VHH binders against WHI2-like protein P4H10.16c. Designs and how they scored, part 33

Target 1, 295 residues: WHI2-like protein P4H10.16c, of Schizosaccharomyces pombe (q9p7d3)
Amino acid sequence: MSVITQAQEIPTVAANPDFNYEGDPIIIQLCDRDTVFELSRDQLLGLPESILMCLFPRGLLLDYEIQECQLTQRPLIFQTADFDPSLLQYILNYFQMAENRTANDEIALSPPPPSFPGKCGIILLKEDIEFFILPPISPTTNIAIEVSPNDLLKLKQRVAQRLLQQKKIFDCLHLENSTSEGSAEKNLVRMLCYSGFHEDDEWKRRIQEPHRACITSVTLTNLDFSADQGPVSDPEYFPVYHKLLLFWQKPARKCWWDSSTSITYNGIEFATWVRRVWTLELAVLGANTYETAAV
Key: E = the ipSAE of ESMFold2; O = the ipSAE of OpenDDE; V2 = 0.75 times the mean of E and O plus 0.25 times the DockQ between their complexes.

## First folded at step 21 (VHH; framework vhh_7aqx_2)

Design yd (from d5 with D113E; at its last look DockQ between E and O 0.71; V2 from the best seeds 0.73)
Fold by OpenDDE, look of step 21:
Structure yd (fold): chain B 295 residues (1-295), chain A 125 residues (1-125)
Amino acid sequence: as target 1 above (295 residues)
Amino acid sequence: QVQLQESGGGLVQAGGSLRLSCTTSGFTFSRYAFSWFRQAPGEEREFVGAISWSGDYTDYADSVKGRFTISRDNAKNTFYLQMNSLKTEDTAVYYCAARTFYVSGKTHPSEYEYWGQGTQVTVSS
């Protein structure tokens, strides 16, 4: 069963829109594990909410902290929660490049939807995979076979490796074709493919978490509705971009379980349960606050 | 238009010093982090070092640590690569690059959108 949840309505990183910092940009230092990031206030605020939630699960009153740092003449340094720095770097780099392109070439979406609030849209798709290995039950004793910690570690590593080799984004959604939920999944794939993804797209980043049986993957893509060839003349046609706009700064999460994976180790078959959590979010560059209110 | 221009390259004897400059225009200098890369003939472009917005953080490749220093001058829209104790292995075309955020550690050329044209550094034995 897949559960779709919406993210909290309260922004993780709160800023005062009335704060206008003139002059040199406010440099924010982020400490993420052993990696230091320096970025501007605007860059931080421009990150997807889902990412900010990962970085600051307790929330951040950014402008308050800025003010406090200025008053106390302390450096503006924030410790983030545990998040893979390479993922953050990928995201920051992608946004940076997108912003540069937008600023320099005024590359607008072609054709931009009439109700689109900005010049450029970026779709964030994130997957968190947690996997569990179940001990096999002895057919003779009907008792779970004891697995040594070392063997369990090896098994987990093997599962992780298999998952890391699964590079295609949508492959996991095809596995449940026989379930009533298949229709929802198909619709999701369709929606994403009409929005800039391709059916054969691969995860741009896919990493194993160092201390958890978890794989985290992220891919960003530019919004592109060129594949949406729906009948524009159909009054009942609901453009895909309207659906995506629901995910603007309001990430959607889909969670489901997959039990299709088994691993054989030393002649014993181990069942593996995989919990997949997808996070989908739309970021809009160049959005005017007034235009956003009209959507 | 964003422009980065390297200067200061040339021929130098092993053990010598050279200072490269990267002069920038077309963007707000203070909003960028900067990096140096180099590319030897037949080799891939490799990270040399980087400097953060604030200048508080610098990173260097292991091969140049202790010998090279990166600095920036916001007033001149220029950042530098001071190369000391040069080795023949340091012979390469040196490129300056810019991006709008800083990340500690080694970075990849694909992460940068703005590049200079490069300046040749030749270290003779």
Scores: ipSAE 0.829, ipTM 0.944, lowest interface PAE 0.4, mean pLDDT 87
Fold by ESMFold2, look of step 21:
Structure yd (fold): chain B 295 residues (1-295), chain A 125 residues (1-125)
Amino acid sequence: as target 1 above (295 residues)
Amino acid sequence: QVQLQESGGGLVQAGGSLRLSCTTSGFTFSRYAFSWFRQAPGEEREFVGAISWSGDYTDYADSVKGRFTISRDNAKNTFYLQMNSLKTEDTAVYYCAARTFYVSGKTHPSEYEYWGQGTQVTVSS
């Protein structure tokens, strides 16, 4: 299992702090889809950095492009890399609902402490799976078994279905009571469960990419400040949410290979290799001008 | 607080026309995408059509395409559903809904937080 590391320190979508845009919507055209999104500049800039990396892997100089479009009277349409539209809609809906609750001062049972740089936090956990099927070596010929293209397609579809049915977020980490208490995986699960997850949580969205042997899963949840409260008499307590602030605008990634899934087809057992990438990020809504952006 | 108010419902003969309006308050109308939904008794709320923030994109359910037209008038903070060639199966309570972004294609009621109270449309044979 790999340790989660932070991906990058530089914003994928660059904005000019001196630029003030209140105009036409930004149009996002998803690659290889007929789907378009219309959203505001602030909504685009407010997406988690990890999602912006998926949409714009080469980056986007947003305010420069807006100014160029205005000067040339061109529409504000930006092509992205491929991304599942149902996932993007889930994320945008979640942030819209959170913005509405924040604007109405509808704070969860545990309001954020003064040391938190905003009004609420949203934790993004994302899994990207790419899977591969390894034909076994024939015991008779001692060479790899030939698989027809049609049979290979059926086998890939069956593997995808089994992976989609593995809906519990943390099961792929294979944690047991005998697993070391200091393992990075146990510490990650413990941190997330103190912060708003439950150990039996299922992915809120889990989909197969339509043209690839890939599965993407996303869960968003509200950061819960109550589970890690310090002693009443000690205001200097260091709650676990401070660890999550390290990921604010700085997504962390964990990548590993897994061969725990196998499948039998025509009496032959095929090994499957699964490359998993987890992405963890904190979004902060309602950040104040006079507070530090990260810790 | 965002508020939506439908108007223009009523009784109409099959083959007739009716125009529904949805007037909005408590937000910047020009920055919202809008949808119409309808619900017959005992049925789930179903998508009728949507119009984007810019007005450049519209979507319609197959059952109403060619008969219904959704439009918006940002100067009046109002969006509309023009219903032509009405059929008895169009009888339902019609709801307007809003959100702060647009996505093309059919959408589901669970994706909207802002709703009007509904207006009854009854199509008699």
Scores: ipSAE 0.655, ipTM 0.851, lowest interface PAE 0.8, mean pLDDT 81
ESMFold2 (binder alone), look of step 21: mean pLDDT 81; pTM 0.833

Design ye (from d5 with F34M; at its last look DockQ between E and O 0.69; V2 from the best seeds 0.70)
Fold by OpenDDE, look of step 21:
Structure ye (fold): chain B 295 residues (1-295), chain A 125 residues (1-125)
Amino acid sequence: as target 1 above (295 residues)
Amino acid sequence: QVQLQESGGGLVQAGGSLRLSCTTSGFTFSRYAMSWFRQAPGEEREFVGAISWSGDYTDYADSVKGRFTISRDNAKNTFYLQMNSLKTEDTAVYYCAARTFYVSGKTHPSEYDYWGQGTQVTVSS
């Protein structure tokens, strides 16, 4: 399993922290495929960096655009990159609900751990799966068996369906336990489970990308460190939330290949390779930008 | 306290018109996308239509397209459902709902933060 790497430190959506808009919120219109979103500047900026990277891979100078639109009396309309609108909606809904809970000081919110910069933490876990089907090699000709485009499409669809049926988040990591890097995967699972996930958790959204042999999955969860029962008195004890804070607005990515699977089609066995990319990010609600610098 | 109050419901003959209003208080109206839902007896609550913050975008269920129109008045913290060419199948309790962002298309009731108590609309044959 590949090492978790942190994504770029440069914010995808740049905003001027000194920009203070008085009055009604700045309304932003996002066009994502055939879906229109209308949300506030703050809502947009509140999205995970990893999501913003997907929406605006070339970056966005948000406040500059706002200013330009105001000067020119143009609507604030942004075209996003190709991103499944249902995923975006799921994310926005989740954050909306989280914001409402924090605003109303609902009892359901677990108190944040000491030195936590906000009132509520949300973990974003995203998976991108790319899968490849390899035609078998003919034992007689030593050449790959020719597969018609239609048959290949059917095979891809079959693989996609299988992947869509794999709903459990951590199942794919169990498959890696037999490898020498099993310990890293176990640590990852442990970390996530100590943070709010459960071993049997399922992807909240899992979709097939159009026109690509790719499955994208997303799940959000609130931080919950109740399972982290390590001895606080142990000087060697390192609370999991400290590790997670490293992922605050700095998404981490992990990429690995699954072992090949076989698919049989018309009596012929095809090998399938699956590349998985996980993105992990922590979002903190109610955090003052000034407090983040102190952590 | 957040309040959404529907009004304008009542009995109307098929082919008639009715205008519903939803008056809001306790939250910043201009920061919410607004929607109408309806629920007939024994049926699930269904999406009728929605309007964005700015009012630039509206969506309607297929069953009401061309007959119903949604509008909003941010100065009055009120949005409206103009119902024309009413049909007996439009009979339902109509609810207004609010959420903090707009998304085009049909939305699910679980996605909304605030709800009104509903107003009865009865369309007679």
Scores: ipSAE 0.815, ipTM 0.940, lowest interface PAE 0.4, mean pLDDT 87
Fold by ESMFold2, look of step 21:
Structure ye (fold): chain B 295 residues (1-295), chain A 125 residues (1-125)
Amino acid sequence: as target 1 above (295 residues)
Amino acid sequence: QVQLQESGGGLVQAGGSLRLSCTTSGFTFSRYAMSWFRQAPGEEREFVGAISWSGDYTDYADSVKGRFTISRDNAKNTFYLQMNSLKTEDTAVYYCAARTFYVSGKTHPSEYDYWGQGTQVTVSS
């Protein structure tokens, strides 16, 4: 089965840490949507790298653009690629709340160990689904069944509704059907559950894209340092958060196909093929940005 | 400590006007988006309108569009709600709220960190 792959990356939104901008807000205008966001430079830079890649697939030289706008007296408005506004709002609100807690030293779940490079960790898990319906070969004519455009639309809507109702995060991995302990999927779930997830967790946001056969889901959770403290008698125990630090600013992806569903329409069973992409990333709040460059 | 204080509430006859103010302290007002919410007895808080921290963007609930106007004066750290053509349905406790970013469209109370104590607006028929 698929393994999460991590690649070395160039930062999507470039900024100069020595550039202390306290001026006007930055405007993000979502492509093909009527939604506008107004946020600070630090809020934009603080978004997870995987989200910045969705918003700016060709990158953004942010501080250069700010300086050019100031010199030419242009507004700080940046067009993004298409992204669901409710997902972006969920993410921004989550980070706003976490920043407020960090600023007030209100770390409720557990204090991080001194070796952790910041004041708290936030885990992002994202699922992108694209689904397809394949008409079967007719047993009487030996030719693929033809489906009208209107019937195909109705069938796609029904498939989307069924997928949206599958809210439990880990059900799509079909762990109950696995005969091996230590499979990549079981190890991933075990790592996440040691870090603050629960086996029965549901997606916090799960939405269908309005013009595509696509479903996007996002969950953010706090890294819980108390969940994986290891046995006192094992001085060589390696806490799971050290593994998660590999994904700090470096999102990892897992891609696979799932053929576990079918839909019946007019007495005919249609196969449903689902392409799933998971993205895993760690955000660290309160980290010294100079130390990230020194590693 | 962060403080938001509403003022200007009271009793008004239907068809009348009222202006609410929200004064703030303990944070940099020009870096916060501001919203008005209202709550009638036994109901949940509902969105009335919002203004971006630049002042360039405003949004209103459908029930108040054309009757209510939101504005801000960043030099005075003050946020306003001008209510015209008041209806008895506008009777509620009105709250000002603050957040660190703006998004266009209707927003939910759970997305705001800082709240005022509220001011009563009563519209008699």
Scores: ipSAE 0.581, ipTM 0.828, lowest interface PAE 1.2, mean pLDDT 82
ESMFold2 (binder alone), look of step 21: mean pLDDT 84; pTM 0.852

